VH-VL binders against c7peq0. Designs and how they scored, part 6

Target 1, 252 residues: c7peq0
Amino acid sequence: MHNKIYNSFIDRKAKGIKSFAVLIDPDKVNPADIADLAAKCTAAKVDYIFLGGSLVITNHLDECVQQFKTLCDIPVVLFPGSPSQVSRYADALLYLSVISGRNPELLIGQHVLSAPAVKKSGLEVISTGYVLIDGGAPTTVSYISNTTPIPSDKDDIAMCTAMAGEMLGMKVVFMDAGSGARKPITESMISRVASQVSAPIIVGGGIRDAEKAYLNCKAGADIIVVGNAIEKETSLIKEMADAVHAAAPVLK
Below, E stands for the ipSAE of ESMFold2; O stands for the ipSAE of OpenDDE; V2 stands for 0.75 times the mean of E and O plus 0.25 times the DockQ between their complexes.

## First folded at step 1 (VH-VL)

Design in06 (framework fv_inotuzumab; at its last look DockQ between E and O 0.01; V2 from the best seeds 0.00; counts 0 for: DG spot L33, pae O 14.2 > 2, placed apart)
Fold by ESMFold2-Fast, scan of step 1:
Structure in06 (fold): chain C 252 residues (1-252), chain A 121 residues (1-121), chain B 112 residues (1-112)
Amino acid sequence: as target 1 above (252 residues)
Amino acid sequence: EVQLVQSGAEVKKPGASVKVSCKASGYTFTSYYIHWVRQAPGQGLEWIGGINPSGGSTTYRRKFQGRVTMTADTSTSTVYMELSSLRSEDTAVYYCARDWGYDSSGYFDYWGQGTLVTVSS
Amino acid sequence: DVQVTQSPSSLSASVGDRVTITCRSSQSLLHSDGKTYLSWYLHKPGKAPQLLIYEVSNRFSGVPDRFSGSGSGTDFTLTISSLQPEDFATYYCQQYDNLPLTFGQGTKVEIK
């Protein structure tokens, strides 16, 4: 009944405050490393922990949520690859509709099947228009979802897709090049989308350094999410968080 | 019918480790989480952490992270809690307790009889 | 951590008395699923704790009906309508809406 996490997205966006999220795949992270990872996220002032992945093949999600909730105070937002598992201890769920594709299962079909369990969980549900952008290589998301991503240079198609999602009632737009993308989404495309939508814009995929995170914020992204680069080098958490937070507020 | 039976009292020196067992019977072992709660002399109840016997996933309270390890043996329906680098403040009665972690639980319906762990020089 | 505070820390009572113990949480325990995650336990030295009440007001199997729980949000009460000899014990409330799981400091019910 309370939209606490969504309200934090819109309130921060209204103030020009940029947010940094770390994406953790429960099926890929070593449980023994979670305490150290949580401590690093806390020290870096990470704004959100996104838990999920392109494929969740084991029931580790609930346990991983509980570990992060006991070890740090950062909000935990579910980004699930499978709609079958939820955790009541999470703060919110990004309810992804893949609006960039034409697979009816990912537009609405799987949601119909998961809706009773999601409702029963009591989780805050944040309807999310997920826009998959071509990152130059097949990703687990594109392979599993069996959807064609929007070409990386078709700014207007991405813009129109995001606008349609917003007009259909989606609360958040998520622009994703996918985990392991060779090329991140361009500042040009982010700027085009940001010029036409009022919803918070999450941008992820292929972001490997602090400069790109900063430039994406300057282009109009509200939340930067990083997973693959952080999995390889956790020292990047502090560098990227600092760069995202350094993006100037709109108001003085 | 539901029973949790713990191992006997232990006396350890500072710096040592202790391993306490909790044997479950009367229900499907892998369907319920087992948690550990302690009570030091003159103090209240303190939650330490829990384990899902299905797969062995654990959650530990921050102050015990790095010193506690919980494991489960499904063939014997037994959960173990090992606490290392013992100090005098770890002297307490340690309880195992059953919880249904996936539903709306978090309360403990059946408890073991307790294991006194004394840490002294 | 969600802090849970009990009042009083101790009380003296006679068999047959109505006893009331209060529990206050540092934040609301009302979950967005509509449930409130607060439980009560009875504990005696040398014995295993016993579950009395879960989800504020639900009496656990086998618990006598003289025990009742009430409350909402941040304020909760355990009531024993007519104290029996076996009820002289320490009572703990516990929240399970947030991790880590936390207990109140306890309320000792002593013979008068």
Scores: ipSAE 0.434, ipTM 0.757, lowest interface PAE 3.7, mean pLDDT 88
Fold by ESMFold2, look of step 2:
Structure in06 (fold): chain C 252 residues (1-252), chain A 121 residues (1-121), chain B 112 residues (1-112)
Amino acid sequence: as target 1 above (252 residues)
Amino acid sequence: EVQLVQSGAEVKKPGASVKVSCKASGYTFTSYYIHWVRQAPGQGLEWIGGINPSGGSTTYRRKFQGRVTMTADTSTSTVYMELSSLRSEDTAVYYCARDWGYDSSGYFDYWGQGTLVTVSS
Amino acid sequence: DVQVTQSPSSLSASVGDRVTITCRSSQSLLHSDGKTYLSWYLHKPGKAPQLLIYEVSNRFSGVPDRFSGSGSGTDFTLTISSLQPEDFATYYCQQYDNLPLTFGQGTKVEIK
């Protein structure tokens, strides 16, 4: 079917069903550990596997996608760091534009260069407005993007940024405090953004426990993404997935 | 010119392991994936998994996960497939086959001659 | 898993005959990149399988013109326009659109 992954985001949001995604960096994962990780994600009923976060060219992406696709039925969604990070075996690609920043290369420039390869991949392409939020210290994303993150207490700036992104055609909003953030995005900011956009909202960065994942969902996040905490302790997968899934309202 | 030469036939008892070798020649060994495919008596072809010889990364079909191990030795241009906890239904001819390594094509252009593995009491 | 089913399971033919083998996939193999990921192999007992056709209709290097592939979506055909003595073998289709990679059950072409 056309737009299968995006439609799943929309359909789940419409039903009030919250989703948990595990973010895995193909350059940091030991191949011997992937089978165990896939089994843990399956047992926990993880909704999506996001592969990416690497800024280096590698053929390990294709191998990593193949491994997950043979080991489990969980959709594999690419989170590209560069044009070389595609695999036709993946289910979809989050095509990220850093709309919160003023770096034209991350807004549109790299997309101009990557678009032919992305089109050739045949992947479902999901236009995604990436909104970087201050996580309490400089992060890898802040440095790489050469942008000033939106201050963590400026809910209206985050809301206006997401709203503008949706109006300009972004299908999904990704609010990210950045890998290694000291503080995750506030529930107040999530709620403010959710009040003004109908697009699915992905929230990530600095989420270290199941309670915060739950509270973010209650505030209006549709998809919770965790990478760093899972890399450190894979036993958290079940706890976080359960918390996210429990956040669904009784009534839609 | 491209050749994949496999080790000889083996007879094993249930519960044992078997290790089949596949020696490659006539091309750049690390540029191509090697896959293993088997054919049980009277049956068709069944894909087992594959290995990238460049880094040793492997992908196994789910039914073989936990029983199969594939390794590569770049110094001898040889791939190995080890299948453990053998059962009588593992009796088959095992083939190695070549696939493109940096952007896996998924079809197999050159094959080894096959290795018969018989599992009987 | 994507299932691939061949028909017939066997057939008998004479040298010079036109032979047609069909392959049906449980889901479309047409990818959004415009490519269709189906291949055909020839296999004789005691010998290695040999690639004949990839991407539905492309003959592999050294494969005679009498072998041709066609089809789209879920339905595919291998045709041998004039059967030769060396063509008596078992033929397999294989999908490589999705993992795991899967083969048809085979079609045995025998002499009359």
Scores: ipSAE 0.014, ipTM 0.653, lowest interface PAE 8.1, mean pLDDT 87
Fold by OpenDDE, look of step 2:
Structure in06 (fold): chain C 252 residues (1-252), chain A 121 residues (1-121), chain B 112 residues (1-112)
Amino acid sequence: as target 1 above (252 residues)
Amino acid sequence: EVQLVQSGAEVKKPGASVKVSCKASGYTFTSYYIHWVRQAPGQGLEWIGGINPSGGSTTYRRKFQGRVTMTADTSTSTVYMELSSLRSEDTAVYYCARDWGYDSSGYFDYWGQGTLVTVSS
Amino acid sequence: DVQVTQSPSSLSASVGDRVTITCRSSQSLLHSDGKTYLSWYLHKPGKAPQLLIYEVSNRFSGVPDRFSGSGSGTDFTLTISSLQPEDFATYYCQQYDNLPLTFGQGTKVEIK
């Protein structure tokens, strides 16, 4: 089952199925609330649980992963902000290279350091081209990673960046406006990227309502990731999930 | 009760380094981020950066990058802030403060008593 | 960076007075989670700052009822309904919606 999660990405994409992922920060979630959250995610037919953040406590990560694995059958995918954010209990790891930036540490340096631990973990590793888009304000991701995001109006740059990532063998493109983004990624940019990339496209950051989630899917996003909007307002999970699941991609 | 106790006042020359400590007690040390904020004479509060005591991950205000280093010692529940290449404008009272997190939190519920750092020739 | 500006920089008041301090941010502090991340602190010389209000209007534990916070978007207010002797201090607003974290320049409340 070495590529189970990735295979699910490409299979669903091929079928035109859109996926909804709930992003959870292990350091922010109250353990007492995980049961309820898991239940809501299950009821909403959430497709993936993404666990991660810019700063994550390893012990909390393991515990959080284990709790979700115990409480629901939703695949748990690690979305790490650092090499230390690895848990062997997860179903897969998005191995992120920040290809929108020019920080060698985020391109390959951290990967070299984390590679032994990641390999030892036995996790499914999904090579991911991470494309950081300007969310209208310095987000936690951009600030902590010390990388310059792609301007929100530069669709061609985003497109070329994603194309390069795919041609370099990255299996997934993750377009992210970052945590706390004020401006979500535009449909125009998503469409532009989707027109040139065959890899599954994950879109996150600044998505606050079901309509935006739906429109992003229509624009070409395969997986919608929402964290902040539902972190303290879990009632949005169902609405957003339904919207995503009802969406169909635009013809290329 | 939650307490943050900082080290004593420091006097340094320009170009030197200073290392201020913040000992935490009354709560699980590794469960909360610690931030540093300073106040220069006659000025307001200025955020310097923060550290996750679990793992030691840090984030610094850009103006301090390259000069500031925050570390945590879990065995003693102590966070350290070291500021190098000190300048006269670094003269300030330095506070450590507890925070729940960086992204959806960032208010400081508990503060240290402050440490005066004086940089003078 | 998000700039936070307080008004006034200083004021004189008497015990029992109603005191209002305003805070304006350069951009909306409404977060994607629907909350607004603005806090208020009280700071006396030689003492540690004290948290008064978080998320615009929530009083921190132990904070007297005479302190209240209000506002939305970019405009916020701290109100002391009846100033007490122990309330003479400098007050700071602080945004924590975006990094870097930033404070207002402070409002010194002095005895009239």
Scores: ipSAE 0.000, ipTM 0.478, lowest interface PAE 14.2, mean pLDDT 90
ESMFold2 (binder alone), look of step 2: mean pLDDT 92; pTM 0.942

Design in07 (framework fv_inotuzumab)
Fold by ESMFold2-Fast, scan of step 1:
Structure in07 (fold): chain C 252 residues (1-252), chain A 120 residues (1-120), chain B 112 residues (1-112)
Amino acid sequence: as target 1 above (252 residues)
Amino acid sequence: EVQLVQSGAEVKKPGASVKVSCKASGYTFTSYYIHWVRQAPGQGLEWIGGINPSGGSTTYRRKFQGRVTMTADTSTSTVYMELSSLRSEDTAVYYCARGLEWLYYGMDVWGQGTLVTVSS
Amino acid sequence: DVQVTQSPSSLSASVGDRVTITCRSSQSLLHSDGKTYLSWYLHKPGKAPQLLIYEVSNRFSGVPDRFSGSGSGTDFTLTISSLQPEDFATYYCQQYDNLPLTFGQGTKVEIK
């Protein structure tokens, strides 16, 4: 199907299954490490490989996609800093609109300019309401210029932003503290958002241990994304995947 | 005239390495991927991997990862495939083939093939 | 990996015969761009493979019109409308929708 990846998000959420994604930045990963990384992701039963994480367009994206597609069966989903970061060999593209901010370029402007290239790529496009939460890192502001993140303790602002995104037709909500986050998003905020939206919720940024990944799933996250911690310690892939998969949601 | 010309037949001992060359001519070398495909006696075609000559980026079939290395020399328009830790089941004709101009993974022009025999 | 299975493994035919070879993939080869990435090759002993058909039904430059491809999703067919002496060969289908690239096991067309 055309919506194969989105349908997997919806199907897994409906069954109460939690998913773990490893975020790889093509500009930062050492190409020699990709085979080992792919093998570890496969052994840990990682559900998705997210590729992206910066607003800089890179010529390594397509090469990185090809390596992962050849070395493992895990779906590859583009998490671009710019809508122009595409590879036709990926399984899907998270088409990010930064709804937490007031920068027209990140809401729609860049999308208008890149839409022909995205369409030509033939990728499954998953409209994504991207909600940037303050993770205490200056690099997050640099990554998303002229965009103010939601304060880490303003649960209701995050909730209302996610609800608005869903009502405007976004298929997925992505709550992100940013690639350089010093602190992760709180369980309180995740729970508040999860209480009001039906869309799959992706949570990332600042997650450094299996316990936090597990607690985020218990709070209502459907997909946990980890990048920086994995870059520093790849043994965490299995620990975090196991914790995410072990989360048993309680039906209300 | 678009053509790919490969190096000659090789006979190797088990555990050795072999390096096969593929020289391109008649087109813009960096505009096409070069794939490597082999055929063992009595078997079908098997894709090994491919290289983008423009950047040297490579993609290998999982079973060859760690044993195969592909490189490209743009100054001579030549691609190399090196296969290490040779086993008797690696005995095969090895082909290089360029990717179709509208697709990375279709193959429209092929080298003549290089027979690699692994025997003690 | 996407598995590709050909049928039959071999067949005997005479010059002038209509020959049909089938190819089945373990999953749909329809890409999200609306194209289906399935190709057919002719291979003779001592020679390199030759591309016949790409994108299911597009005949490659210089390929005689007696060769035609059809199909969709997971089921594909190569047809040779009137077999010629030079057509006695092994035929391979190949999917290039997913990595790794995979070939069918081949169909050998032999003189009856």
Scores: ipSAE 0.000, ipTM 0.453, lowest interface PAE 16.5, mean pLDDT 85

Design in08 (framework fv_inotuzumab)
Fold by ESMFold2-Fast, scan of step 1:
Order: sequence, then structure tokens, then C-alpha cells
Structure in08 (fold): chain C 252 residues (1-252), chain A 121 residues (1-121), chain B 112 residues (1-112)
Amino acid sequence: as target 1 above (252 residues)
Amino acid sequence: EVQLVQSGAEVKKPGASVKVSCKASGYTFTSYYIHWVRQAPGQGLEWIGGINPSGGSTTYRRKFQGRVTMTADTSTSTVYMELSSLRSEDTAVYYCAREFYDILTGSFDYWGQGTLVTVSS
Amino acid sequence: DVQVTQSPSSLSASVGDRVTITCRSSQSLLHSDGKTYLSWYLHKPGKAPQLLIYEVSNRFSGVPDRFSGSGSGTDFTLTISSLQPEDFATYYCQQYDNLPLTFGQGTKVEIK
């Protein structure tokens, strides 16, 4: 009830069931296209809609949440570019702490300022250890976060960072190369992180085809999130959802 | 004193469109959402959707998506609801209502007087 | 959609009577903030609906204290402790925990 979305992450992970999330930026989506997008997500059996990830004004986010909540039954989870981006109608908030960097504002400072508003929103809060990985080019997320990403080949640094986040009480680990990344996170890195943490692992950034989504799930990702590729070609929603779901164990 | 005043009764043929207005006064127009709720003869209240007058952004109940349009004119503090492709089952009293502020979203504190829309051939 | 069902659909009462109307939701209306988003409205023939109770038990400004709300989870009650002539009306409950917003079918309180 209070932890409905987090419990769904935990329950699905325990069963080996893989989840697919579509990331939507309220500043980039055309309001006229939302109904069609919601219908496509429903038909593809998308598991979560992630909203946020860039600079938005508060009223646009809230209204976008309300449109998706009205048009489909898929849970809406806030993936904010700022801890202040909240809407009470969302199902949960990924309360991101950028543990891969050394910017105290992104570790705790902004959270201190936003906590009263988050509390008043009544949202389910999911503490999230956000691990930014180098996607081969500066991305919007790396620029906005003003922090250095972990190099794409430093599997041990990513592993240790995720472990520390879990030990400090983070409920979820989010490994992100950024929506505009040139290259996605490697299966090697995902596998090493998955070998050392029990928390649900969300992986995103640079995923452009169904095969990569599938392989990331096989490596140990629990939730695959895709934004940029879907913005360019919405037919990928069905292909990627199918691939992610195919990585789940055969039901007995 | 908060008031929402709606336009007068309409009689339309099946397939036509109707546009109902709701003029707000007594408060800051852009600070509150306005929703539309209808009541068909002998039926209960049914939520249609809402609009944020500040940005003009709208949320519609799935059933009405594609045939309802809500707009707001901040210069006149007026919200409009246009319903197209009218059917006999659209015959109803249509209400505008202000969303309760402070800590609540979705409860309606003040309502318009209602507009009867009759769809008959 | 979250369905909301009222009981009874109608009742007959006299001035001074205690009136109880029940509202049941198809799923819990308890939000993660610990609040329950259920409101009650009074609708008189030829008039606009008016808000009576919000968040289960809070009276809206100007609403007489004879009106009270109670309940939790999926079961809610509106009570009128001593019915007055102006209280003969139809009453609606509404959930606003989930979109789309949904109303009960209404309960008509009639003169015996």
C-alpha cells in the first residue's frame, strides 16, 4: 500500500521477472501525442512510465502525470532532473542521490531543500542510488548534474559505488549512461554490479535495440528504461517490451 | 465571493458539437484547476476532465478522449468545454467545478449552476 | 477505474432523524501520505452541488456540524445527526485518490 511500487520491484526481481519502462520528458512530448503514446504503451504491456529527467516547469510535469494516469493503467514513476519535480498523482518518486559523483548538492543538498514539498506530495519515495556511467559523449544528464561519470570500462568502480549506495540504505540502484548517450552500459559492468547487490537494478541510456535490452536483462538488470530511441521511433516500444519480458524465466 | 457562471441551455442534433462556457470570479483564475462533471437524466455524476487555466493543459477521462476539448481564456477568466459527435446519451446537465486548493487535488469546492444540453433529432 | 458504490440508493426520513449513508470503494483509498481521499457532496434539485466533507471527515467551510464523515480503507459513512428541512437532497461520495475521478451513484434522502 505505502510501498506499492517498491514492493512491485522487489516481488518481480525475486521471481526473475524483467520490467520495461518508457522514459518520457514532459518538455519534449507533444500533448496531442500523449493519447497515442499511452495506447501504444498499454498494447505493448509496458510495466512503468518514467516521467522527468530534464529541466521542466512544475505545472507541466503535474499535467503530464495526470494525462497518463487518466489514459492508461500503467504506474507512473517520477524520474526527476531536480528533487523538486513532484506531482501527487504519480505512483512513486525515484529520489535520486548521484552517488557516482562528489557534488554534495546532488548527494544530499537538493534533497534537504525539497524534502518538505516531497513529504506534502504524499508520493511513495524510493531512495535511489544513481550511478552515472560515461556514454561516450557529454549528455544532458552529465551537463545538468555537473559531475564526472564513471568511465565505461571501470566495472569495479561502478560495483563498489552501487554496493556503498545499498549499504547506506538506497532501495534501488539506477545505472544510467544518459538518454543521449552514444553507447550503452556494457553487460560486463551490469553483471559485476548485479553480482554484489540485492537491490533492484535499473539500467538506462543508449539502448537502441531489442537485442541490447534483452542482453542487459540477462546480465542482471531488473528494469530497462528507454527514452531517446522511443522518441525517435515509437514502434520500438513493442519490440523492446517483448525482448525484456522474454528474458524472464519460464513460468512453472 | 467565489462564483462560476455557466452559459445557457443548448439543444443539438445528433452528430453536432456543443460548446459550454464557465466564467469565474472572486478569486485568482490561474491559481485553480477547473473540471467538468455531467449528470444524465436519472443518473449520477460523471467526471469528464479538467484544465489548468495557467498553462491551458488538459486531462480528459478516457471515454471522452478525441471528442472533448477544454480551453481557457485568462483575459476573461472563462473556461470552455466543447463536446463533438453528440449522441442521445450525451443529454445531461454539465457542471464546471473548481478544484479545492491548499493541500487537496480532485475535490471540488465551488460549482457552476449547470448547463442543460439536450441531444434530440 | 476505482468504482464507488453507495447504499442505500434512496431512503425516506423525517425532520430530526439520524440519517446514515454508506460508500464503498473497489480498492483502498488510503494514499501513501497516510490520508484517505474521499469527499461527500449535497445536490439539491435545480441547484449546483456543494462540498460537505473532504478527506473522509473534514467539514468544508460553513457546513453545519450535524454533518459528519467517518471510515477508512474501502468503507465510508456520511451521518446527518438530526435531519433538517434543507437536507432533503441527493448525496454523492467521490474518490480522488486515483484518476479518473469517480463518484458514487447517489443516495436520495426523501420526505416520509
Scores: ipSAE 0.000, ipTM 0.551, lowest interface PAE 10.9, mean pLDDT 86

Design in09 (framework fv_inotuzumab)
Fold by ESMFold2-Fast, scan of step 1:
Structure in09 (fold): chain C 252 residues (1-252), chain A 119 residues (1-119), chain B 112 residues (1-112)
Amino acid sequence: as target 1 above (252 residues)
Amino acid sequence: EVQLVQSGAEVKKPGASVKVSCKASGYTFTSYYIHWVRQAPGQGLEWIGGINPSGGSTTYRRKFQGRVTMTADTSTSTVYMELSSLRSEDTAVYYCARDYGDEWYFDLWGQGTLVTVSS
Amino acid sequence: DVQVTQSPSSLSASVGDRVTITCRSSQSLLHSDGKTYLSWYLHKPGKAPQLLIYEVSNRFSGVPDRFSGSGSGTDFTLTISSLQPEDFATYYCQQYDNLPLTFGQGTKVEIK
């Protein structure tokens, strides 16, 4: 069906199973390294590969999707900087609405322009409430969109924003400190959001070690996404995947 | 006219490497992906991988990963496929074939290059 | 990998005969975009393969109308309405819905 990837998010969350996603920016990855990266993700039992960047370079995205789909069996989910970044070989698209900000282009405008292409692609569309949290450094989203992030210590604002997104029909909540964040989202904030939201919660940005990935899962994150740290040190893939999976209960 | 012309037959010993060329002419070289497909004696067609001559990005079938390398020389409109650690089962006719980006069916093929791997 | 199986593996026919070749995939080739990614090729010994049909039923430019493709889901057919002397060849179907790309094992059309 059209909801295969979303159903996997829901099913895993219901069972308390934690998922690990590796974020790859097609514009930053060296094409010669993709095979090694795919092999490492497979060996580490990575659950999802998130592909996307802040720049609209369609050839790079589609080619990167094709490489991962050929080299491994891990689902490829598009995490685009623009809703128009699509590849027919991807398994799903996170259709991001930046609900933490007040930029109408990121709330709905760009989506209106991309909707015909997205529908034509036939991709599974997962409506995603994107909540940008201040990670102590400018992010591509905040820089390009001029969107103000929620302060890192305003747990209730993040909670209310995520609740609103869920109530407006968004299937997934994505809490992001942004690529290159100096500090990750706090366990306190994740816990506050998780206490009021039933939708799967994706958490990313500033996660540089396995301990923090584990603690974020214990706080209530369902999917941990790591990009920047993995770009610098691919050996972290196994450590982080293991930590995320260790946060899940023993099944029967 | 519009054509793909491949290099001549090769005979190699097990463990050696072979590099086959495919020269494009009559169209814009960087506008089309080039793929490699082989046919071993008595077998069907088997896809090996492809390359985007614009930028040089490659996609290889998993079983060839680590043994195959595809490169493109834009100045000569030539794609190369190098296959290393040759085994007797690599004996085949190797074809280059043209594809447009995201279509992945092949409208123009080279004449084929026979690679024989024997002791 | 998506497996593609052709039948028959070979057949004998005379000029003027109607020839039907079947291709079956291990899973549906209907993509979520509504397209079905299945192509057919003609191959003669010592010659380059030639594209006949793409996306199940679209004849490639220059291909005679005696060649037609049909099918949906997992079951596909190439039909030659009236076999000509130049049509004695091996035919291959190819799926390109999933990576890696895979071909059928081939169907050899031989003179009776």
Scores: ipSAE 0.215, ipTM 0.698, lowest interface PAE 5.5, mean pLDDT 88

Design in10 (framework fv_inotuzumab)
Fold by ESMFold2-Fast, scan of step 1:
Structure in10 (fold): chain C 252 residues (1-252), chain A 120 residues (1-120), chain B 112 residues (1-112)
Amino acid sequence: as target 1 above (252 residues)
Amino acid sequence: EVQLVQSGAEVKKPGASVKVSCKASGYTFTSYYIHWVRQAPGQGLEWIGGINPSGGSTTYRRKFQGRVTMTADTSTSTVYMELSSLRSEDTAVYYCARSPYGSGSWFDPWGQGTLVTVSS
Amino acid sequence: DVQVTQSPSSLSASVGDRVTITCRSSQSLLHSDGKTYLSWYLHKPGKAPQLLIYEVSNRFSGVPDRFSGSGSGTDFTLTISSLQPEDFATYYCQQYDNLPLTFGQGTKVEIK
């Protein structure tokens, strides 16, 4: 199968080009606001739209995907709260395994149950080693499944976890402080992980401003994902996209 | 010598906008961030935001979001800070200051300051 | 926001005195890279602020050795070992570990 989205991740990483993703929760966004959001993302040159959240209660995902695909050309990547949350109209699915925890349901169990539906969808599947870092607030994953995040200052544990995920064949590492994070992941931890893995590194959770997005890119993040801050202030889309893109290497 | 030179004092009415300039010389303009810090009469220093001249990316303190705009002109090595919907509480000396790239670092040098007075 | 609080708000001193100014942050300024991001500035009315110390204890170029910084975590100190006439000023600490960047309220060093 074509790996168009994954190939864009690895090609951009190889060139040192940094990517910005906007995370949208289909259950929180008002359908009437999607056209304005799509226009702002297009004007800001957002690289990816991530659709999903830690818990999707209503079945609005497919409609939301279709609206974004109609209104803009930015690739839509599913970031599901459950492996069963799929829309055939998306460009790719981040197939999350929570490798920071020891819950077999989040490592492989739910994936076994969802695999037939995922295959039938025809989506590009990107195996993703999801590394949950303590952001100072409980996540839906830690609350519902008793999955413990890695402490925010244990850089080596995060590094070894990401390395193991890569060695087990995961295409992407996603470091996430969670949607309700009070503190974002540190540059030190990102640098430690980036020093030992070749896979694209996605970093999210608790990023509230453009300078932090820029610093995370300089530390070694390849894709910065922001949701909560943008829900509060959409003008941040342009500022964060610009900061992320400015972190790319330039030739003299 | 490395220096930052700011535009002259401004007097504005409430509701107006002001645009302050900061001209850099003596170093590679795109190799350093420029930040803006203000000091109201009798008050301490307050950070407003910063700009990366190498791409124009900006970071603003939350309370100024929607009212402040920072821009950089690489052809003239000049940074601008525009503050709209002025209130009497915006009366302050506004400083630009240089910092090393991407670190949210310490500031050196500083511009001489621009007094902005907002009065009816 | 990380809050930064200075003490005292003002002090009176004579030339030759040892002066100590304290700065406390609402959370640790120790960054994951092992550095602590706290700076000190000297400010005089009508003049631009001047950098004295960065990263807690590093004296900036051209700053006299009578100025020294120390501390860790949440508690920091600026020391002037022998106050000179040009040192009568307001001093500000600044944290740059977290956004927004924040300054202490200032400590005014006045002549006795």
Scores: ipSAE 0.000, ipTM 0.388, lowest interface PAE 20.8, mean pLDDT 85

